# VH-VL binders against q3z8e7: the designs that were tried, part 28

Target 1, 156 residues: q3z8e7
Amino acid sequence: MVEKIPMTASGYKKLEDELSTLKVKRIDVIEEMRLAAMDKDMRENAPYHAAKEQRGQIEGRIKEIEHELKYADVSEYTDTNTSKVNMGSTVKLRDPKNGECCTYTLVSPKEIEPLKGKISASSPIGKAVFNRNKGEQIEIEVPSGTLQYIIEDISF
Short names: E, the ipSAE of ESMFold2; O, the ipSAE of OpenDDE; V2, 0.75 times the mean of E and O plus 0.25 times the DockQ between their complexes.

## First folded at step 16 (VH-VL; framework fv_denrakibart)

Design z2 (at its last fold request DockQ between E and O 0.51; V2 from the best seeds 0.73)
Fold by OpenDDE, fold request of step 24:
Structure z2 (fold): chain C 156 residues (1-156), chain A 119 residues (1-119), chain B 113 residues (1-113)
Amino acid sequence: as target 1 above (156 residues)
Amino acid sequence: EVQLVQSGAEVKKPGESLKISCKGSGYTFTTYWIGWVRQMPGKGLEWMGYIWPGDSDTRYSPSFQGQVTISADKSISTAYLQWSSLKASDTAMYYCAKQRYSNRPFDYWGQGTLVTVSS
Amino acid sequence: DIVMTQSPDSLAVSLGERATINCKSSQSVLYSSNDKNYLAWYQQKPGQPPKLLIYWASTRESGVPDRFSGSGSGTDFTLTISSLQAEDVAVYYCQQYYSTPYTFGQGTKVEIK
């Protein structure tokens, strides 16, 4: 059984867009191969071999993307009373000690952008908030100790 | 806008072959499962199977395995359902449907193709 | 295969009154990894294909009126129409997409009394 690949709806869309771009690029590279093949002897045709290699890379990436999309585990935020933090969720955490708030979005590994608060579900914060409800107090395990936060808001 | 347009109604005799089509538009055809659902006259919905047009990976319901063939031509964004030899019991409405994602239900449906098989 | 059973088979309700349809699965369609119920509800009017109403057991599809609501978890689910309208006359189906083969309930015909 193939494991599902967690991602956001936006992540899914990005992969679709990349796939489309690569398919077009593939056509162009194939044309380059054709032109190169007409220009020189195949044994000494560096441009041809380069284009061929590029085609292989493109095709490889296409297969990877299709695999990811095919087995994607796309999460959608639900505005229900029982809504929990999930992949794609944006969570606002409040420090009960000083009232300071931080905002994080759970994303797939490929979508991680720490400076923008986009973190992995497998991160310490991600693990702490995953499948939690609004209003719950969570503990974040960090190397320096345990931090306490309250989930103040969940959005998508 | 996402649309699934199916081929027209079919009137056939037992033993004849048939291939009906479902053309998708308004979305990336190769990156969503497209399935077929049978609805016999006055009856409920039955999932027959689906196909991933990107690589033509096809999965069937056990009840329909070997009874029909699901295929797709991604170059024209079209999925197919075909029979090698129709039976009277194949008389039904057939819908194609698109899944939102692999882990989601069917969000868009074709208008249906009525297949009538009678001697 | 997961067997989906709806009740009742038919329901007649007065305009403006509540309609309740139940759906039971032979096994749980609750996925432990995300705590979501892989259960959908469809509406089918005569001569039309099914229309998605509810997914994840309780999430309304975009454009679906507020009078439609889904509830339940595990094996027992309910579709509720809080105030039946004339345009709500249709057959309603539950469907699990927890595992293949996907399966539907037998349908519930909703009519105006």
Scores: ipSAE 0.835, ipTM 0.943, lowest interface PAE 0.5, mean pLDDT 92
Fold by ESMFold2, fold request of step 24:
Structure z2 (fold): chain C 156 residues (1-156), chain A 119 residues (1-119), chain B 113 residues (1-113)
Amino acid sequence: as target 1 above (156 residues)
Amino acid sequence: EVQLVQSGAEVKKPGESLKISCKGSGYTFTTYWIGWVRQMPGKGLEWMGYIWPGDSDTRYSPSFQGQVTISADKSISTAYLQWSSLKASDTAMYYCAKQRYSNRPFDYWGQGTLVTVSS
Amino acid sequence: DIVMTQSPDSLAVSLGERATINCKSSQSVLYSSNDKNYLAWYQQKPGQPPKLLIYWASTRESGVPDRFSGSGSGTDFTLTISSLQAEDVAVYYCQQYYSTPYTFGQGTKVEIK
């Protein structure tokens, strides 16, 4: 089967809302292109080219959202699923060599903020911790090799 | 409340065309897979295929590829199952069903449309 | 295609007794990334559309009585009705939704002895 895209039910709803907004904007941009194309000299039609570029960005984002929704792996990460890392979990990872810890929170794709530790389940760290228990050793594949950590704590 | 309401029973002759419908309400029609399931008289359930109404992405079971057309009109929140030339072996109950998410099965089903094809 | 095989084809169970239905898939329906089995159970009463009972092999759909439970993983699954009631007379289907084409078991008819 195809790779599923982890997200929350709230994340799914946010994508639906964004998609609805984009589909309305697409209608507006197509009309802008139509009106601009009524200029008989198309050689240096800046309004037409601007609208065409905007349409391309909108169409690209629409296709991306449709794909994410078609393959959504929607989790239920409320308190009833506290034994394993899942969407919405905050995990504390310990480096067994020096005891240093780092903390990450698994979030939906639109909520990713790597500098604040908010990562996706498809990131290297996210893949390594997803669906794992407290106390498990994990390996994170990075370009420089394999890093080893222990899941010290799981919280919400 | 989610509802799937199907068109009424059909009595047809072999060779006739037919298009049956499934109208969805109570949810965003364009962002969930909606599928068709056949149940021949006294037999089990067969998945025929499904469609993503938002972009008309349509997937068929190999057994039904080329035998039926699945389509949707998102402006009226309606999915369709269509035959260009009915056969007596098409006599069956046809259900539409909504998939909740890609990681969930069919949570809502239509009431069914009985199609009878006989001379 | 993933072939779903149910056993038995039919069974008769006394009121209040346990009914057990088995389902075997020809391939694993366990998605390793989330550790969920993409296996559902449906109940179809005479003259009605199918009704979802269980998803992810063991999770009851909202409003489904506690006497229905699902278990198993990978390729081998079980639906259990812990205390059969008169309203449980139906045909039960397992279904994989791991990959298209989605496929159903042939069904198990449950009757009262």
Scores: ipSAE 0.767, ipTM 0.915, lowest interface PAE 0.8, mean pLDDT 89
ESMFold2, look of step 16: ipSAE 0.702; ipTM 0.889
ESMFold2 (binder alone), look of step 16: mean pLDDT 92; pTM 0.941
OpenDDE, look of step 16: ipSAE 0.806; ipTM 0.931
ESMFold2, fold request of step 24: ipSAE 0.738, 0.754; ipTM 0.906, 0.907
ESMFold2 (binder alone), fold request of step 24: mean pLDDT 93, 93, 93; pTM 0.947, 0.947, 0.950
OpenDDE, fold request of step 24: ipSAE 0.818, 0.769; ipTM 0.944, 0.948

Design z3 (at its last look DockQ between E and O 0.27; V2 from the best seeds 0.00; counts 0 for: pae E 2.9 > 2)
Fold by ESMFold2, look of step 16:
Structure z3 (fold): chain C 156 residues (1-156), chain A 119 residues (1-119), chain B 113 residues (1-113)
Amino acid sequence: as target 1 above (156 residues)
Amino acid sequence: EVQLVQSGAEVKKPGESLKISCKGSGYTFTTYWIGWVRQMPGKGLEWMGYIWPGDSDTRYSPSFQGQVTISADKSISTAYLQWSSLKASDTAMYYCAKQRYTNRPFDYWGQGTLVTVSS
Amino acid sequence: DIVMTQSPDSLAVSLGERATINCKSSQSVLYSPNNKNYLAWYQQKPGQPPKLLIYWASTRESGVPDRFSGSGSGTDFTLTISSLQAEDVAVYYCQQYYSTPYTFGQGTKVEIK
């Protein structure tokens, strides 16, 4: 029922640092809202509405980080001669139908950059490849259906 | 440095209430599980439950569910263990302990709080 | 609930000799996704709180002397003190932290004979 979120000790620390920063920003934004609310006509108070929107974003991110830390599966990543996908691994996936390849690197949540192929181990692709060997066929559920890939290469 | 400092020893009578405390320092209190462990005189260790202070998610051993309350006040980095009505069988040493990460055991322990319940 | 059973209940070992403590869990404590056994060993000296020695069955906690080692997997585990010192007189507990409720073994008292 409860899904673990793989991350490194460094990733855990980065999330803690972000959480601390957000909690300080939250205090400031709540004060900005209070000061802006001295104008009782809320419909014409752009500073109040801007601060309210910022608070919502901060509260949302705080909740997300607290959840990630509570369910963290913290690994002690190391370079290894095993063939298994792990945190920090870069995997090359080959589509057996057309031979096309795509490459992903498993990173901690704070390091996610999907457009550069840096994904979390909890993403659909990350879940499918984690702890798998080179040469294994995997199935990934995407909005367009279930795709089948072969793990062509694993690097660190 | 990481420290867990517990409240002092207590001598109580059956039926009385009690709330003992565990103050954490030297780490981010809200992002680590903090638990309570009972040790009855001459006996081993028993996990009572733990709390995630950030959102107060509290989980109990079935042996202690409904018999104690675990809580935390994150504004003062303090966890609590509370009885509404003590029994003589509650006489024990009580430790608080912190997990390093969710997938690790308890790496830091408080000094213990001796609770004596006798009529 | 996962029951942890230690043996022996008490152990007398000559100074400088090996002490061996066994711990058996009623269910596997191996977490397959990371291939780690969620098994810990603690030392408790008289009048003191427990002290973590070993986690993940075989990983020594920082600052713990290298004469302490852990081994085993799945359901059967061993704590070994390779050369018993006077300061090692204590009660030793195994503990699973694989699933709640977390559970401890009943303890093994180690003495100098």
Scores: ipSAE 0.495, ipTM 0.771, lowest interface PAE 1.7, mean pLDDT 87
Fold by OpenDDE, look of step 16:
Structure z3 (fold): chain C 156 residues (1-156), chain A 119 residues (1-119), chain B 113 residues (1-113)
Amino acid sequence: as target 1 above (156 residues)
Amino acid sequence: EVQLVQSGAEVKKPGESLKISCKGSGYTFTTYWIGWVRQMPGKGLEWMGYIWPGDSDTRYSPSFQGQVTISADKSISTAYLQWSSLKASDTAMYYCAKQRYTNRPFDYWGQGTLVTVSS
Amino acid sequence: DIVMTQSPDSLAVSLGERATINCKSSQSVLYSPNNKNYLAWYQQKPGQPPKLLIYWASTRESGVPDRFSGSGSGTDFTLTISSLQAEDVAVYYCQQYYSTPYTFGQGTKVEIK
């Protein structure tokens, strides 16, 4: 079974809207490229290269969104405090080695704000804690290795 | 309002080709799976396959693989089911259906297209 | 492929009485990461397409009367009509959408006794 990407219904809708906007923007940027190419030699055409770069960025984001939508695992936020980590949950993680704690809130991809601890359920941390219980020890796979944390608290 | 409108009933002979359609409206056609379900006379439901119109990624049931072709034209929000050579055993009602999301069942259905194949 | 088996094939129940339909999957349709059962129930009346009643085994679709309820987990599921109404006469299907190919039960015909 293909790995699903957890998100909320609202998150899904936001991605659809963003996708729609980007597709329109892509058309505009392509036109800009066309116009720029008519004006100057392509090797020395700064506007053309800028537009081309922007197109690349747009296309990259479109692919990301399309992938997320195609494999979305959509759920609703719940107001009920449950014993398990769900979408919308705020989780307190404690490092059993040094006692340090971190707090994260699971949100839809569109709502991600890393500096505020708002992370995707499809992130390494999100995947590790999703549907887990308070008191469980979880492992987080990161490029540098495996981190271990205990779920100390779950709240909404 | 979400709607799936299918093409009209078909009466065909064995060996003929056929392409029926399902037009979606009231939602973003490219971001939801749309599938086809066969129901032979007096029988149950059979999932044939589905397509992601955004990139035309198509998946078939093994029972229908190579027997039919599922396609979509996203420019007109229409999905298709087609046969190259009909058989009498293809006589059935054919429904198109939309999934609410990838992880959800079929929430909207077309009205069905009756296909009758007889000599 | 996941095989879906319903029981019984046909059921006659008096008006106002409870109707119970069972559905068994050949393998579990419980998805561990989200702890959801990818099981749906449909109602089909003559000359109409199927109508979604229940998804995730126990969640009612919007607009579905409270007398309809779904239960079960893993491989065994049940659709219950607490008080059968005349408009509930139909064929009911369970369906797994855990993995492709999606598969349906053979259907259960519910009639009034």
Scores: ipSAE 0.817, ipTM 0.937, lowest interface PAE 0.5, mean pLDDT 92
ESMFold2 (binder alone), look of step 16: mean pLDDT 93; pTM 0.946
ESMFold2, look of step 22: ipSAE 0.380; ipTM 0.752
ESMFold2 (binder alone), look of step 22: mean pLDDT 92; pTM 0.944
OpenDDE, look of step 22: ipSAE 0.813; ipTM 0.936

Design z4 (at its last look DockQ between E and O 0.30; V2 from the best seeds 0.58)
Fold by OpenDDE, look of step 16:
Structure z4 (fold): chain C 156 residues (1-156), chain A 119 residues (1-119), chain B 113 residues (1-113)
Amino acid sequence: as target 1 above (156 residues)
Amino acid sequence: EVQLVQSGAEVKKPGESLKISCKGSGYTFTTYWIGWVRQMPGKGLEWMGIIWPGDSDTRYSPSFQGQVTISADKSISTAYLQWSSLKASDTAMYYCAKQRYSNRPFDYWGQGTLVTVSS
Amino acid sequence: DIVMTQSPDSLAVSLGERATINCKSSQSVLYSSNNKNYLAWYQQKPGQPPKLLIYWASTRESGVPDRFSGSGSGTDFTLTISSLQAEDVAVYYCQQYYSTPYTFGQGTKVEIK
């Protein structure tokens, strides 16, 4: 089974809107590339290379959004159970080794603000805490290894 | 308002080909699964398959795999169900339906297309 | 494929009385990642397409009367009409959308006694 991607209804809508905008932008950028390519010396054609790079970025993001929408696991805020970590939940994690605490809020992809602790349910932390109970010990897979935390509190 | 409008009733003979349509409106056609359901006269609902119009990713029921073709034209927000060679046993009502989200059931349905195949 | 089996095939209930329909799946339709049951109930009246009543086993679709309720988890599910009304005469179907193919039950015909 393909992994589903948790998000809110509002998050889903935001992704749809972004996708629509990007598709229009893609058309414009392709036209810019076409116009820039009319120059004879392509090696030194800065506008063409810039447009090509931008197209690549747009295409990459479109692909990401389409994947997220296609496999979305959309939850409604009204279905929130305070007993488990869900979309919209704020979770306090404690490191059992050093006692340090971190607080994160699970949000839709479009609402991600890492500096404010707003993270995606598809992030390593989000995946680890999603649908977990208070007091449960979790493991977070990060590039540097595996971190262990205890869910100390769940709130909305 | 979300609407699914299907093509009209069809009367065909065995061996003929057929393509029926389902046009979606009131939502972004490319970002929701759309499926087909068969209902033979006086019988229950049968899940045939679904398609993601954004990339035409199609999933079939094993019972219908190779028997029908599901497709979509995103430029006109239309999904299709087609047969290369109809059989009398294909006589049924055919519904198209849209999933609310990828993880949800069918929330909107077309009015149905009656297909009658007889010699 | 996940096989969906409803019981009974037909049910006659007096007006104002409780109607109960059961649905069993051959495999669990509970998704461990979100703890949701991917089970829906539909109502189909004569000459009409099906109408979604319940999703995630127990969540009522918008506009559906309170007398309709869904319960159950894993492989056993129930649709309950607390007080049958005349307009509730229809065939009811359960469906799993846990994994493709998204199979339907065979249907339960509900009539007035």
Scores: ipSAE 0.830, ipTM 0.949, lowest interface PAE 0.5, mean pLDDT 92
Fold by ESMFold2, look of step 16:
Structure z4 (fold): chain C 156 residues (1-156), chain A 119 residues (1-119), chain B 113 residues (1-113)
Amino acid sequence: as target 1 above (156 residues)
Amino acid sequence: EVQLVQSGAEVKKPGESLKISCKGSGYTFTTYWIGWVRQMPGKGLEWMGIIWPGDSDTRYSPSFQGQVTISADKSISTAYLQWSSLKASDTAMYYCAKQRYSNRPFDYWGQGTLVTVSS
Amino acid sequence: DIVMTQSPDSLAVSLGERATINCKSSQSVLYSSNNKNYLAWYQQKPGQPPKLLIYWASTRESGVPDRFSGSGSGTDFTLTISSLQAEDVAVYYCQQYYSTPYTFGQGTKVEIK
């Protein structure tokens, strides 16, 4: 039994795209090595050695990605076919007092980017919105009390 | 848009070889498991095996190990099921199908290839 | 290999009534690492390939009507059709995809009484 590799459907797609790019780059690097091998100056063949090193890095990364995709454990709440907030959802929260809106996306731990609104399901905001429907009021605990928001929209 | 298109029906005699095909489209062929399922006339489904087309890693049911060959040509997005010497008992419908992910069952199926082996 | 046994072999149900199909595996298909049962249900109508209905024992595939539901855990599983319709006449199969070979049950034919 091999270890399963947890990821989102978005994470799987990103790895597929990287793999495709690397396979194209590998073709180019192999051609660079072939052309460099025709160099008659035997004192140095820096282009050949540079291409050879790059090929090694590319081959290594390709094998890593293929392993990750082969054993991917893809799971998120979108597999339940619900309109509720789940992993991969983008939620728009409206403050009912002033109408201001904030947008957050629930992502896997390696994809967290707080300044871009990409947060974990375990964050205070993530916990508050998880498994909720459009139109629901949610509460977020902060040191000064409880903040209230309305889920204005959910996109997937 | 995901589609698995199988080769047409075959009528063969015992002892003949056969290679049937399954062409995948609408997805990245090399990064999903694809497999074969046998259904004998009036009988249930039998899992034969799967292949990872990216590296040809192939997993067989023990019942079919050594009886058939599962292969893929990733350059044309095609998987194959192959017999070196057909038997009358190989008469069946053969489906190809793909897994959505390694932790999922078959989500897309080919239309089936009827193989008839008659003496 | 994990043996999958369905019950009954054949089931006749009146239109609009509940149909229940059981599936038992010879060993657990529950993965402890993600707490998911690797059990699927398929529908096969005459002249058609199988169609995936349920995966992970209880998760409906996209486009499957909500009258289809799956339940159970470990070794004992149930497919329920809450209100049988004419288009539900088919053979239903369970399958484990916990370990290769990913074996199927023998099938249950559902007919209108």
Scores: ipSAE 0.514, ipTM 0.805, lowest interface PAE 1.8, mean pLDDT 87
ESMFold2 (binder alone), look of step 16: mean pLDDT 93; pTM 0.947

Design z5 (at its last look DockQ between E and O 0.59; V2 from the best seeds 0.00; counts 0 for: pae E 2.9 > 2)
Fold by OpenDDE, look of step 16:
Order: C-alpha cells, then sequence, then structure tokens
Structure z5 (fold): chain C 156 residues (1-156), chain A 119 residues (1-119), chain B 113 residues (1-113)
C-alpha cells in the first residue's frame, strides 16, 4: 500500500492548478515537435530534440503531481497543534553526536524550497518528524544509512 | 458549484445488461475519487467501489468484486456503473459520490439512480 | 473488513431533547501519522441522498447546525443532537474511511416522540 502524502488544502489546489497548466503546455510542446519534425532530418533536428526533452520533463512532473493528489493526506493549518510536528511546523533538529542543529519547515509539495529549509512532509526528514513531540529522538532513513536526531523545538 | 448528476431510473428484467452514469461538474473531475454506493429498498448504505478518473485506477468492495464494473470517461467527466447480467437482487438505489480529498469522506452525492429488476 | 455497528437501531426523542447515537468499529480508525479518526456521520432524509454532517469524528461540515456534534476516538464514537428539531427526523449513518472497503453502520432512525 502506498503511503499517504500529507499536504494542506491550499497545497492541493496549487497542485491542481499546476497540473492544469502543464497539460496545456504539453499540447503546445507536442505541436512544436510535430512542426520541427516536418522541417529537418530527425537525427539532426535540434528543435525537435529540445521539444522532445521538454515533453519528457512535463510528463514526468504531471505523473508526480497526479500521484501526490491521488494519495494526498490533506490537513488544515487551523487544526495544527504546536505540541506536535504538523504541516506548517518549523522543527529544530539536534544531532546528539556533534550537537549540530538544523531547522526545517514542513510545507506542501508545491511550496518546497530546500535551500530555505522548506521540505515536504513526505520527505525522509518530514516522515521522520511528522506527528512527533518535542524531545523525541527520531531516525532518518537516507541512502547512505540512518541518521539520528533529537527534536529540540517545535514552532509554528 | 459542485454537482453530480446521475442518469434516470431503470426498469429491467433479469439477465439484461445495464450501464448507469454519473456526470461531475464544478470541479476538476480527474483529481478526486468518485465512488458508488448501493442502497437496497429499506436498507442501509453499501460502498461498492471507487475510481480515480485520471488513470482509471479502480478499487472494489469484496462483495461487489466481479459483480459490477466501475469505469470513467474523463473526457466528459462521467463515471459509470454497469452490470453484464442483472439479478432481481440488484434492485436498489445507486448513488455516486465524490470524496473531498483522498483522505476525506464523501462531501457531494448524486441524486441517485433507481434500478428495478423484475420478471 | 472493518465492521461498523450502530446503537440503537431506532430512537424516539421529544422535540428540544437530546438525541444520542453510538457507533463502534471492529478495528481502530485512528491514523497514527496524523492522529485523526477517519470517521464520518451522514444524515439521510427520505427520498434524498446522504448528507455529510461530521468528519474526522468531531469536525462539523460547513453549514451544519451547532446542535450536531461528534465525539469519540479509536473504536467508539457518538453523534449528539443537543436539541432535536423537527427537520432532524432522518436516518443517520456512521462510516469509516480509514481503509477500503469503506463501510457504513446499519443506520439509526431518529423520530419525534
Amino acid sequence: as target 1 above (156 residues)
Amino acid sequence: EVQLVQSGAEVKKPGESLKISCKGSGYTFTTYWIGWVRQMPGKGLEWMGYIWPSDSDTRYSPSFQGQVTISADKSISTAYLQWSSLKASDTAMYYCAKQRYSNRPFDYWGQGTLVTVSS
Amino acid sequence: DIVMTQSPDSLAVSLGERATINCKSSQSVLYSSNNKNYLAWYQQKPGQPPKLLIYWASTRESGVPDRFSGSGSGTDFTLTISSLQAEDVAVYYCQQYYSTPYTFGQGTKVEIK
């Protein structure tokens, strides 16, 4: 069974809007491919290959969005309890080994900004901290192994 | 405004085939589960199954698996429930219903389609 | 499958009095990841489709009067009508949407005494 994907109602709507836009864009790109294919040999047709690549990117994103919407676990910010990590929460994680701290905010998929610490609740970090309490030790599964952190603070 | 409009009442004989419809409007049809619920005369509600219209991923209740077919045509925002061979016991009201989200209950319902099967 | 059992099957209450309907699930419908109970209540009047009243066990749907309230967690739930009105005569159903197949209670008929 596929795990549910936490998000907000607003996040859900944003994904729907993006999906709608991408579907239209897909039609346009397909037309560009068609036109490009009429002008030059397919093996040496740079415009065609560029359009084809773009189509692939669009289709990939469409599939991703559709998957997220299909298995969405939608919550409201108004229901957020600051005592537990929820959607919209900012969490401070401390490494018990070296004392280093990191701060993350759980956001909807559409609002993800990794460089600003805005991560999805469905990310490895998001899954590990979601619905946890302050003071709990959590484990984060990463490709390189398992990381351990303590939830030092929760804010909204 | 969200609306689910179902096809009209049906009177059939045992052994006949039937396909009823549910048309959605006022929302993005392809991004919400749409299900079917049976209600036999004077009885309670029974979840039959639901479908994700985008890819036609369909799930059935074990009680209805193999007994009916749920499908959707996303081009016209319509879901379907069909029988290959009706039985008298299929006499019931059939509702289509939309889930608010994948993790929410049914927030909008069709008006129902009455199916009567008798000799 | 999760079996939903309501009690009582029928209830007669005087106008203005409290009506209480219970619903029990054979398995917990509390989701540990978000701490929400995936339990809904519906109202169905004769000749009409069901109407959503409560979701997540205790959250009222938009437009639902304050006299309707839901409570409970895990496997035991209650729908309360604090002051029964004439328009509240109907059959009420609980439903779990925790896992498929979704299942309903057998229904409780609420009438005026």
Scores: ipSAE 0.836, ipTM 0.946, lowest interface PAE 0.5, mean pLDDT 92
Fold by ESMFold2, look of step 16:
Structure z5 (fold): chain C 156 residues (1-156), chain A 119 residues (1-119), chain B 113 residues (1-113)
Amino acid sequence: as target 1 above (156 residues)
Amino acid sequence: EVQLVQSGAEVKKPGESLKISCKGSGYTFTTYWIGWVRQMPGKGLEWMGYIWPSDSDTRYSPSFQGQVTISADKSISTAYLQWSSLKASDTAMYYCAKQRYSNRPFDYWGQGTLVTVSS
Amino acid sequence: DIVMTQSPDSLAVSLGERATINCKSSQSVLYSSNNKNYLAWYQQKPGQPPKLLIYWASTRESGVPDRFSGSGSGTDFTLTISSLQAEDVAVYYCQQYYSTPYTFGQGTKVEIK
């Protein structure tokens, strides 16, 4: 067993789809570079260098996705896990000092949308809530200090 | 439908080389571990190793390291198990199997390739 | 290597009765990070490849009848067939996938009494 990268089944699928799309784009870019390299003047011009840069970006993203898929730790809801925060969980946090609540959903890195409350398991909030039970008090380390919350509710 | 289709049965003599194949279809071949499992006649299952086809990262059981070669050709969605010099003790059924995720066991299996090595 | 030991080696059970197979690992297969047991059960009928029944010790694979259930944690695990059917005659294997090398139990043959 190697250290794993938590994600949802939906997140895994989205990465697979992006990878498939990038591999098709890579074929097109490699052909564009081949055609540009057949003409010495084109090799010295912007089209060749633009394709070369685009290929580098595509190859870099492909390698990143393949690494994430290789070590993916995909969460699956089971009847025995209804009480714990996991990938795909939506967690409601209550500030015990003022009663205010905020809601977060643990998602894969590709699905992160902080303004909609979709966060990664590796974020400060994600790390603090992962594998915790309803009713637990958690501490979240932020630059201004330590924030205290209570896990009010967990849904999937 | 996910399928793993293995090459046909082989009858070989000791000292001969052999490469058997496992072709995956119905899923993205490069994004899952492919393992090989040996079953000697009348015996249980033995994990031999697995490969991540995208980068060819290959890991072997210590019992099989140096004894076989596991490889893959991702362009044709095919994994291979290879011997450079077969022994009579290599007589067995060989299965390939797909691991869905790093935290899951083998969910799909090939039909098996019977390898018979006798003088 | 994590050694997987099944008991019994074979058992005979009347149709409709409970069959119980035990599996013991030489070390824990419970991964503390996600609190999951990396233990699987497979069914193998003659002339067929193994078929996955249970993963994470107790989670049924899709399409597996609910008469099959898995239980246990850490080092001790059980596969239960609550009401044995004729089609359940097979050899059953436990397998750990906690760490490489992955290892299987020696198998348990289930027969009709």
Scores: ipSAE 0.370, ipTM 0.746, lowest interface PAE 2.9, mean pLDDT 87
ESMFold2 (binder alone), look of step 16: mean pLDDT 92; pTM 0.935

